VH-VL binders against o60147. Designs and how they scored, part 2

Target 1, 175 residues: o60147
Amino acid sequence: MLEKNKYLYIFRHIQTNQVLLSQGNVLKKTALFQLPYPLQKPVAPNGMRPAKLRKDHWVPLLKVEFPNESMFQSVFMQLLNYRKYRSVQPLTSDLLKLPIPVRRRKIMRQEVPNTIADLADILNKEKFPENSVRLQLSDKSDSEYADWPPSVQIDSEEIKLSRGFREKTTVDEAR

## First folded at step 1 (VH-VL)

Design b9
Fold by OpenDDE, look of step 5:
Structure b9 (fold): chain C 175 residues (1-175), chain A 119 residues (1-119), chain B 109 residues (1-109)
Amino acid sequence: as target 1 above (175 residues)
Amino acid sequence: EVQLVESGGGVVQPGRSLRLSCAASGFTFSSYGMHWVRQAPGKGLEWVAVISYDGSNKYYADSVKGRFTISRDNSKNTLYLQMDSLRAEDTAVYYCARDQEYSYGYDYWGQGTLVTVSS
Amino acid sequence: SSELTQDPAVSVALGQTVRITCQGDSLRSYYASWYQQKPGQAPVLVIYGENNRPSGIPDRFSGSSSGNTASLTITGAQAEDEADYYCNSRDSSGNHLVVFGGGTKLTVL
């Protein structure tokens, strides 16, 4: 289908495992708005929004190709909503027993699997046609974080790791 | 019900121009890419051109590039194909087809309009 | 442009199963769509993606893919299934967006 960009890129921070969503294969500064605003001037790994985007600290987690831009937008917004929802949920008793720095680290470590699970849940609810959504992972094992609906086709080829962006492949250019 | 109705076909001499139209109804026209596909008499299907939902992007087959222009008017739910410098080999039934959302294909076709280029 | 190849003609006995295959390099990366065309009529989409049927298409039609091939299968062929069948997909050469196979004439005996 010939529309605007229908690709979702998800990046993870190499140290904190924080997650950023991107429509482009190159992270933009505005993507940092997805992270909580710091009370002071901390940088990751405090689990807050860094002052500047360090592209070299982010690597692609996965790429999703949707049938069209509308579907992309829908899923993108839902992902943001899911993340927001989690951020306001009360902490578990186990987490509350931990020192604040340890707690923060543990929460951040869950962002990757949670985001993957969220994506799968959203796609399950959308009930898209079979194999109409193409998922490519930097690590194929990450697909195990969720059960995927029939609408999702997981590519056999893993995405090439690049910091701050994903390089276009011949296949990507052809699409 | 989705409907596509082509018009504008006829007999023309080589080197002349012709403009085809495709009237769309039964769906949100502005949300879909549209294609032209042609079929020479007794031959197979040949892709001709595609235009994005908003008209911002266009692609052409090499056989028609530089001669044909695809366009659309979303306010009129109409797809167009301007054919210039027509050749005998352009003789075909021309179909308009709606771009499929999930693959590089078409989910609905018109009945086609015949274009004959002959001296 | 990239090529999709089909057998020009195949036959099937009434009630039997027939498989029409499309082959091309682009099929390694992209799914095919299949169209049925009867004489004097416009093509009709019968299968798209791996195995998706549009509304109104009988369940005897199914699709599959393997390697650089895509296949349309008719399980229990009916007389009305006699037609030309075309596959199409993304042109991987970059010169075109879409490419068609040459078509397969299906005769029901």
Scores: ipSAE 0.023, ipTM 0.585, lowest interface PAE 6.0, mean pLDDT 87

Design c32
Fold by OpenDDE, look of step 5:
Parts: C-alpha cells; sequence; structure tokens
Structure c32 (fold): chain C 175 residues (1-175), chain A 122 residues (1-122), chain B 107 residues (1-107)
C-alpha cells in the first residue's frame, strides 16, 4: 500500500542503474514489480527482476516534493506509464546483435537518464505553478539530462545518501 | 591468448601525477561484456581496486580516490590509461591492470598483467 | 564498502594435507565472490568465480563454497606449488574489495 504523502523518491541500483520509484524514503519490496522484465530466461540471478530486494544495492537518485498528494500521484502514474511504454518498444537491430545479458545491461544503463528526462517532460506538460515543485538530486550533474520547467526549483544541496536505500537524516548522523 | 602489460614511470616524486598505460592483446574493448580494471598492491600488503572502464566507456572509481583518478581507453590501440594526481609515498605499490569479464550483474578479473612497481619518493 | 575478512592470516601446512581458508563479508553478498591465488613475485590468478565455479585450467583439488556472508576456499590435497597468498574478492557492490589475504606455506 502506498503511503499518503507528497514526496517522490527515485532510487537507482548501484551496479545496474535500474530505477525504482517510491512514495517514501525507504523502498518497499513491492517496488521490484516496477521492473519491466519477468523471470524469463535468467540472464542474471532471477533475470532482470530479482526475487529479493537487496536494500544495500539501492541508493537515492533524486527526491521530488510536490505541492500536494494529487499532483504527486499524477506524476507518479505518468512515470510508470512512460517506463512501461519504453519497455515494450521494439529493440533496434544494433541491440539485437548483442548477447542477451549484455543487451539488457546496456538498456538498463539508460534508465537513469531516461527517467529523469521523463520526469522533466511530465512536469513540463503539467504546467504546475512556478517553483511549486522541489527537486533534490544525489548528483547535481544529473539535472543536466533534461530541461526543467519554471515549476521546478532545483535544490542546491545534494541528497545525503545512506547505504540502506534511504536518505541520511539527523538521526542517522547521530549514530 | 589474453595478455596485459603495464607501462609507465617506476619512480614518481611527491605531488606529481602518475600516468600508467595498460596495453593488452587477445581481446578488444569493443567487445561487449569486457572491461579493464586497475588494481594496486603496496609492498607486503593486500590488493586494492582503483578503477575500471568497460566497452561502453562506463568508468568507475574507488570513492576515496575518485578526485585523483582518471581512466580512459583507446580501443583502436588496445590501451587503457590511468592517471593519478598528487602522488604520495603512501601510493607506492605494484600497479596491475586486469581484464574484467562481465555478466548481467557482476564480473571477475580473469587475466592480469605482470604489474609495475611504482615508487613515490623525493 | 564491503569488508572481507579472511581466516587465518597464515598457514603452514604439510604437503597432501587439506587446507581451508575462510572469507567473511560484512554483509550478505550472495555468491558474488571470487578467489585469487598470488604466488611470490607474481600477479594474482583467478581460481574460483562466483563462490564455487572453478576457472579454466584450475586443478580439481581447488574448490569453493558458501553463500551470503561466509565463504570457504578448500585445497583438498596441498601441493608444493600451491604455496601462495590467497585472496577473496567481492563483486556485489562498488567499490570492489579484497580480503586481507591468507598466506599458505609448505612445511
Amino acid sequence: as target 1 above (175 residues)
Amino acid sequence: QVTLKESGPTLVKPTQTLTLTCTFSGFSLSTYGVGVAWIRQPPGKALEWLAHIDWDDDKRYYPALKNRLTITKDTSKNQVVLTMTNMDPVDTATYYCARTYYDFWSGYLDYWGQGTLVTVSS
Amino acid sequence: EIVLTQSPDFQSVTPKEKVTITCRASQSIGSYIHWYQQKPDQYPKLLIKYASQSFSGVPSRFSGSGSGTDFTLTINSLEAEDAATYYCQQYDSLPLTFGQGTKVEIK
């Protein structure tokens, strides 16, 4: 079940650069269902969708704060739709020439920039009020993957990452 | 047969930049699933991974040394170059390049060069 | 980073005896661990990949086992040529890390 909030967290896998969306700063196991490819012909353990969520393999990519939950939900669903659409597109001839494991890996490497671009595109279309959406990135350079509308205010500070797919909080620092 | 060989200066002064070249044969960095990594080993100590580059020009660095390291490849020459800035005596080590073979999730270092001893001293 | 701790640091073993080296990871890494052999004044050589898969050309006396956090390299019957330092290495997450090594000497 999704928690009622206005925060979108996007996580990336530290090795494969796969992307997961979350309505909180901690990933749930059900997030794995976002991965487009089922357990067909395992290229890797459990194919492109692992059977278990390895918390330590995922780090926050970016955080988005929306004005309200409704806007959050709209963007969230659109992001999923964009990803789904991309996953069903025919592969190029160049990709088809590659071994399946390598092919899939290559495709996954593009998930981060594609997701960021998707987010920007969605936000551009939504035309939210100026500076109503706050964007924080783990790496500021990632913001360069897209042109952002006036509705988006990019935070000057980067996300502080912890190993357990969560943002570092004051409590974490006290440990 | 896969072979790798490290080349570069064996003596570097403190604060200078080290440039090492890995020249390899028997494989190509145009081959998908293939990469080259640099590993160093201080005398009498354990192995330390520094960086790697793969066929897709993906570059990864040891975080603590990221600001000092640059890795590049020349596929046409079968070479990978590692630069390390601001060298210190603590960086004295045998430096190895190794081929990395990748699968979907992971990889291993299946072939290594002989290594080159780099001494940092005034 | 993931810390790999090997045990023991040193072994002096009589030829034909069984040698066991352990590697413990600071967190679960599945089977993404490899074993390397480094003889004196030589470069490391891959022995075992993914915890239990022998690399090409590796003698059958070498074997690996384990999953999660605890791994073992076994030499079933030690040969004189097996005198070396052995390292475990994880490729579960970046940065890649190695164990501190286990030196095996022949009595």
Scores: ipSAE 0.000, ipTM 0.587, lowest interface PAE 10.7, mean pLDDT 88

Design c4
Fold by OpenDDE, look of step 5:
Structure c4 (fold): chain C 175 residues (1-175), chain A 121 residues (1-121), chain B 107 residues (1-107)
Amino acid sequence: as target 1 above (175 residues)
Amino acid sequence: QVTLKESGPTLVKPTQTLTLTCTFSGFSLTDSGVGVAWIRQPPGKALEWLAHIYWDDYKRYYPALKNRLTITKDTSKNQVVLTMTNMDPVDTATYYCAHRSYLTGYHFDYWGQGTLVTVSS
Amino acid sequence: EIVLTQSPDFQSVTPKEKVTITCRASQDIGDSIHWYQQKPDQYPKLLIKYASESFSGVPSRFSGSGSGTDFTLTINSLEAEDAATYYCHQYYSFPWTFGQGTKVEIK
């Protein structure tokens, strides 16, 4: 099997704050399978899977460079497992007191910080070599959602990705 | 203003040990994310990374030369030292030290002027 | 180790002409590549970082593109001062490596 790239890209939806994981800087349609099937209409913004991938609705959250593909795969799968685990957890009494739409919005708003925290937790447990994982964030403040292990080197530079999952160009920067 | 300067012998005999010192200013090797690398270049040839030392004293070496290389730092003197044992004429090169910081990027942004080391009998 | 192969090794170019230098990595390295310019008797200077990002102070005629295994450095309109050897560099994995260099001379 050919070695794939070792980059994890995490995107968030601009309206729902839902999170998608991607290998590489181009989000594939299959990434939508990470989101739960809608039980009832409307599909979005109730935190469900949209029918189509609208690239312009997704922005980069963070980029992670791993030492190799194997480490990437491990972390990627663990992230998905964390998400799954969280999704099946019983709702707290406080959440149950809220109307369903409000509840869903509140849960969706936590996906970004939860995902970042999950990533940090996973990396803390993995005990990768020191300074072997490179982390870039679209918002530097997002790094504060968790404590990062010595294996993580945080870049102060922001991710240079535009909507539509492409690299920013000089023209984009001038806008 | 960041500056780096390489110093050491410019002539080494075969089998002898080379000791080069990189003296720098404008940054501290105690700052998180900061590292200093040694890179050499034989005359008319390509660049070759040799070693890197991080602010936390973590070190990396070029595997093929690892048994010959030692990189150390003295933060109080703002110096990084490279030792290379069993020198050979093939090791004749300009040796550079360079600054790298994860805070500003994963590239060598500041370099010394380099020092030419000739290995000859 | 990751091998970076540049092409061509040498170019003699007339001023104002477009120069294209390619760098091919022996494996997928994403965007973990930088381009350096080295003039005679000088240390290498950073031109492009992360495949396509121009470094501060670098003239706009320099640009970088590519991802994965194939990368390109382009000089849109060569100036006399651009005579130099250009190197691609990867930090995707240890050991860090450089391309063999592409020497650009002015006709």
Scores: ipSAE 0.000, ipTM 0.567, lowest interface PAE 12.0, mean pLDDT 87

Design c42
Fold by OpenDDE, second read of step 2:
Structure c42 (fold): chain C 175 residues (1-175), chain A 120 residues (1-120), chain B 107 residues (1-107)
Amino acid sequence: as target 1 above (175 residues)
Amino acid sequence: QVTLKESGPTLVKPTQTLTLTCTFSGFSLTDSGVGVAWIRQPPGKALEWLAHIYWDDYKRYYPALKNRLTITKDTSKNQVVLTMTNMDPVDTATYYCAHRYSSGYYFDYWGQGTLVTVSS
Amino acid sequence: EIVLTQSPDFQSVTPKEKVTITCRASQDIGDSIHWYQQKPDQYPKLLIKYASESFSGVPSRFSGSGSGTDFTLTINSLEAEDAATYYCHQYYSFPWTFGQGTKVEIK
């Protein structure tokens, strides 16, 4: 049976540190549309959208549980908008001084902290009720990238890293 | 078929610690999204949520009773245990454990409940 | 915490009559509310999920409506077996809470 889904999973690429958003603990190939088109074929350059989803190249960064699907959708869309906005912003003078490969690496390395900061900013703006949102990080230290509002309760435990999905995704299929 | 069964003492003295065990079947707390909650109901009164444990061992407690409550799970035994310290007659209630559907976020299956009386 | 206030606390109703139970939340919770039925000396059973969706096996005479702060459970034609206490439940935020209950008796 189709049920409401209020779980946001954010995955990071193990090599490029690119970030993908997912509804649920399993990455779908459609998630790749979050990445920019490759400039060259057949293999996308580092930092671009790959032709195929390699689930084994992605690990969970964090998990967020919202009270309902509506909140999930709102935050999800805002996160995408934040990403889009950053992608069209002019590069800083400091970045422009760097060789292109170095620049790309630096930008990519910032995707994780930027995404976390975006999430925190969005949640701060949303003013959700206290203890309404559960946040779990693969690395607890990543929580330090942002200040979290009272609506967010940070899990004391880290999520177990599994590539492309969260382990034990079994749902009661007998229903 | 999902089933839950509460077990433990039915009589507790004031200031003592209550330990209740929920034994369940038909699901596993290793399954993503699954949770088990404890809910109590004083005689003739409303339901009160006490605690919840997730498949990933994350726990939530009723804030006013947080310092008295501990919820744990033993996945290998399909059991969830609730401990409540410093029991008082006001804690007399039927205690239920309930399954929270992984994707539905409601209590779709309940135990029969166990009446716990706190009396000297 | 979110407070759920049900109305009325008690109803004595003749069979085949319509029963309406309301549940008001202290804040907007969208559709994050469920309804349970508890018959005497039994455990609560899920009736309505997400304010308006009937749970499996629930008779069609039961329906739920509402969004935001005001919710309603309706029994279109009361049957004798429907004598019970009904509870609304929110999972919008912790702590999860229930209404005080509405007892429906058969007249």
Scores: ipSAE 0.154, ipTM 0.738, lowest interface PAE 2.9, mean pLDDT 89

Design e10
Fold by OpenDDE, look of step 5:
Structure e10 (fold): chain C 175 residues (1-175), chain A 122 residues (1-122), chain B 113 residues (1-113)
Amino acid sequence: as target 1 above (175 residues)
Amino acid sequence: EVQLQQSGPGLVKPSQTLSLTCAISGDSVSSNSAAWNWIRQSPSRGLEWLGKTYYRSKWYNDYAVSVKGRITINPDTSKNQFSLQLNSVTPEDTAVFYCARDTYDESAFDIWGQGTLVTVSS
Amino acid sequence: DIVMTQSPDSLAVSLGERATINCKSSQSVLYSSNNKNYLAWYQQKPGQPPNLLIYWASTRESGVPDRFSGSGSGTDFTLTISSLQAEDVAVYYCQQYYSTPLTFGPGTKVEIK
């Protein structure tokens, strides 16, 4: 069994850069509920929830290993809250000047850095023990989107995860 | 010297609640460098970690899935102790229960209580 | 969950001889960032709780005799008693603390031949 309650996986859409949080290393269909449901067409890739989960369209952004489930749950819930809060914020005047499709694309492009920044902010506030959180990024440069607290130990190795799929483990290799 | 002293009944009837307490001396239950665990041991299941409570700017509880929904671990800062409650016990829950400390620096169980045999029987 | 296994189940060794216990984890417990193995060894005697011997796979706990040593990395680990003493008769357990749930090996009983 995968330790779903201790590992946070964040995926990004290869086209829209939308972000999905996952409690496991396999992206589930229910993850799409994290994205806004459009009241009217069109749906994604126009910044809304796609009708179906195409696992091949989602790549890993980062993996976080927490010391315990409680820490994971706390951070996970806070991330969702941050995202929700952001989604209800009034649009800036600059964004309002743009056509709706362009506006949506611009907002979506910010999801990755915003999510990373949110994570760092949450972890900074939590004041977890030093090196208690293990962070692995698909792209090491993404770590530059935020200042990380001492509680975060950034892995020197980039995450090796297939699109929408879990990493191979020793158990998997033995099968 | 850090010591853990366990207390509680050794006999519980099926469907009732198992309750144990672990008193801490020489350390604080709210220590930022420690976590306070319950582990049980039986011939059938071996050593089994049940869960822990610990303070890191706030209180956290982590429970094993095998007992999740039935288990509660609570700290008591006023008495410098922590407790275990396991609801709806069955004979399968019969075991020797240990409280133990793990330190963040060492990340292993360096201090153990004396153990308490709890038998679930009608 | 990380599953821990041990071999052998029991071991009989003559006094003064070497005892070797193996432990295997279903997943690596080595963290690449700090190059530490989240693996501990315990000794348990009848009627007593487990006693920590080794942590980080190879670091002896304070008060532990030098004849006890831990080695290995990743998924394969070994506890060695270089010269078995009478007081070493016990059950030995490995334990991973890389991830929750924390899990123990089934134990290896060490006896005097």
Scores: ipSAE 0.000, ipTM 0.559, lowest interface PAE 10.9, mean pLDDT 87

Design f3
Fold by ESMFold2, look of step 7:
Structure f3 (fold): chain C 175 residues (1-175), chain A 120 residues (1-120), chain B 106 residues (1-106)
Amino acid sequence: as target 1 above (175 residues)
Amino acid sequence: QVQLVQSGSELKKPGASVKVSCKASGYTFTSYGMNWVRQAPGQGLEWMGWINTYTGEPTYAQGFTGRFVFSLDTSVSTAYLQISSLKAEDTAVYYCARGTYYILTGFDYWGQGTLVTVSS
Amino acid sequence: DIQLTQSPSFLSASVGDRVTITCRASQDISSYLAWYQQKPGKAPKLLIYDASTLESGVPSRFSGSGSGTEFTLTISSLQPEDFATYYCQQLYEYPTFGGGTKVEIK
């Protein structure tokens, strides 16, 4: 390992579709704190923020390779800010009329498309070199949630692992 | 090129307050979190918490949730640690250090440290 | 919190010696471990992150290994500038530091 971390790993919860961002291919225990305070409390363990990190419930959504660690850091911090911004915005009157469990499910189901759209928005605003950002998805149709800038090269191969991201497996496959 | 420059040493009486500054340069301030680390004389390193420099949201370690306040002035790329109601046990060197729990590289750049001495 | 136990807390060594410092975590922290060097009156300096990756500008005589709960820092041939206190740090959860290992001249 000669270079600093330049990979973003994004996980999806298999039941709730909540999203967690990671610098490494294994989620940290504190990753759950990425789920900011919702406007509505209390937070049920399986609703907004699970009580504990169950690593077998989080599967790959996408992986991004940036040109360098500084660019990764900029995008990572901006993604966290986008998520916090969404969590503190007033809910629409239509959402507020829903029973709390229904409202939570509806909000959580939007985390995948919202995160992908946010990533693309950040990348469109950042002026990265053409084809300098490699994006790999578990489901290539998820790329349709956003318009990607010329800086993004979408990998033709999907992530096929049932858990975690395995850079060692990728290296072996390249040999 | 990355540099963290802290304010100078402080001599305080018990009950006073102190505000330590940490000015960052050579990188995009809001792209990296800022940590605070305490080291009492002759003792090891103690993580006090961090502040998200993009959102301004602080996180405090256990034992630092009361008299210790992290803040920012992003217009001058500066983080602050304020300690109120100073006690003799607060005598320590206080470091700022760049990094968040989201970064694998650890705390790669540190301020020079600010000695706060609390004595009657 | 995750406890990090460093051993030894103190060692005496000569220039040219091979030095090994151990850090044991109270639970599996994967590879989320860093090593720091601190000289008296100075801020800590990052040596190694991600258990085994050398920080830029760190001499190649420093190396790190381990994963899970057991980690080592090795200095292959101790130099005069290496007499210092060394700390491990886990980054799996809210950071905690080991108690330190002071390396002194024998």
Scores: ipSAE 0.029, ipTM 0.636, lowest interface PAE 8.3, mean pLDDT 83
Fold by OpenDDE, look of step 7:
Structure f3 (fold): chain C 175 residues (1-175), chain A 120 residues (1-120), chain B 106 residues (1-106)
Amino acid sequence: as target 1 above (175 residues)
Amino acid sequence: QVQLVQSGSELKKPGASVKVSCKASGYTFTSYGMNWVRQAPGQGLEWMGWINTYTGEPTYAQGFTGRFVFSLDTSVSTAYLQISSLKAEDTAVYYCARGTYYILTGFDYWGQGTLVTVSS
Amino acid sequence: DIQLTQSPSFLSASVGDRVTITCRASQDISSYLAWYQQKPGKAPKLLIYDASTLESGVPSRFSGSGSGTEFTLTISSLQPEDFATYYCQQLYEYPTFGGGTKVEIK
């Protein structure tokens, strides 16, 4: 039986360092609904339509290959849940002293390391088989944001970037 | 082994309410979103929205706000569609369909459909 | 919303024929397109997702191609069980379906 897409891509905004989760190497416009703070003023009536997605502003942060779609779905949901949980937590006293725009920017700067740490934590809890999850980073140094479980095999090769997203390759299609 | 089983056909009067159920089995219910699709007689498919089975958050398509309510009972792996203030134009077959989280891929499993007929 | 236009709406063919159905999107949807088959009184069945990936259990005579705004579903050799209505669906935004193409017996 053919497996559906089991690849998680995490994209980073080149200006704000916000992150978006994607199944596949091209972002959907609906991915913008993942963001706690919109990049632009929402223009969609009743929030039914996302704001314009500038694909060129989003670059792959990392790619994760899971053994199957079910594992992908589980991790995807948990990642979003972690983010949501964090967004509703009480702010520290230091953050509360800052103006709202400054506060938001500071929080967004931590989104990349927090997301990576969340991923590692989720994978640690999942207890997947050894070397069953393959992780590829656009910047290998980003792997240092977390301790990875034995289930994760980190690729030595970095993600190749193209026009704000990773192009589909024959290698990816063969997997 | 994945299966979605919907409740039986309904015949309602205008102004009444109906609640369609969709029971899932053969997979982890909360690992996949549940979509609702409407098909009027002799017409095409129309996506009504979806519910996040993990968080319980519903999302409604344009034209399906107000009278349409998605809900869950995760304890029995069941999704529900409730339509209130029924109109004749609500006459259609309603499908539940499993999709990936945040509808990232196509709907790979469907319920058998529930015919709702609204007639005076 | 993204509109999908299918052509033709109706297609008459014989067993063994090569059948081609087109789906045009009102805007670029990359490869986020799925194809479904629906028989009378039955729920739709997923055939292809991501424009060209064959769903498990679907016969190899079905294939999908295209990206951006133009997509095609091809049945290389039409079989008796293939007479049905086919729908395209975009998943780049919240899902919308094409109007459908009914493949009938000539």
Scores: ipSAE 0.059, ipTM 0.716, lowest interface PAE 4.1, mean pLDDT 86
Fold by OpenDDE, second read of step 2:
Structure f3 (fold): chain C 175 residues (1-175), chain A 120 residues (1-120), chain B 106 residues (1-106)
Amino acid sequence: as target 1 above (175 residues)
Amino acid sequence: QVQLVQSGSELKKPGASVKVSCKASGYTFTSYGMNWVRQAPGQGLEWMGWINTYTGEPTYAQGFTGRFVFSLDTSVSTAYLQISSLKAEDTAVYYCARGTYYILTGFDYWGQGTLVTVSS
Amino acid sequence: DIQLTQSPSFLSASVGDRVTITCRASQDISSYLAWYQQKPGKAPKLLIYDASTLESGVPSRFSGSGSGTEFTLTISSLQPEDFATYYCQQLYEYPTFGGGTKVEIK
């Protein structure tokens, strides 16, 4: 019995440092709906929706391989929930003193370390088997944003991805 | 094993409302999104939208806003589709289908479908 | 929305025949394409996802290929139980389905 997609790719916007989660190594347009603030100003029937996906504006942050799809799904949805939760939290007095555009930029700049920390926190709570989750980072130093549980095995080799996507490998094709 | 069981067929008059249920079993309900698909008699498949079973947030496809409402009862692993102000053109089989959050790998499990007939 | 065009809409074939169905996307959808089989009065059944990955339990006579805008579903040797309607589905954006291909007995 072959498992379905169990790979989590996280991308970072090169200008805003916003973060997108992806189940595949190619960003989907629907991934833009993860963003609390649209990159551009379009109006959709159900509210604001992001503009066209600019793949060239997104670079890889990390890749996570899970033991199975169910574990992947659980972690993926929790990550999105953590992000949403932060977006609705009361602003600090210091942030309230800043103009709205400046405030938003400051919040967005924290998405990368926050997302990494969230991932570690979620994995700590899930208590997956030891070394069952494989983590590969584009920058090894990013692993320092969190304490990782024993379930996580950090790859010594940095991930090599193109902007917005990664070509399929033999490992990816085996999914 | 994974199963999606939907409520029985419905016969309604124009202007009435209907609520279709989809009960999931055999997996963690909140780990997978739930999609709704419509199929008019003799026609193809139409994606109506999906609901995030973890947060309860619904997303509706173009053409399925206003009269269509997705909802959940997570305590019994059940998703619901409500259609108000029914029209004759709403006559169709409605399916619930399990999918990933951003619908990457297709809909791997489907309900058996619920026929909704709208006739005066 | 992304439009998917299936061809042909109808296909007559005999048991043992090699059958090929094509699905064309209005834009590049990478490999985010699935194939379904539907029999009368039944829900669709997932056959292939990610353009070429066979769903668990699906016979090996089914295969999918393609990327970008052109995709194909192939049945290497048609069996009696394979007469049905087949749909492609893109999953690059919010999902849309092709118009379907009905495979009938010749």
Scores: ipSAE 0.106, ipTM 0.723, lowest interface PAE 3.6, mean pLDDT 86

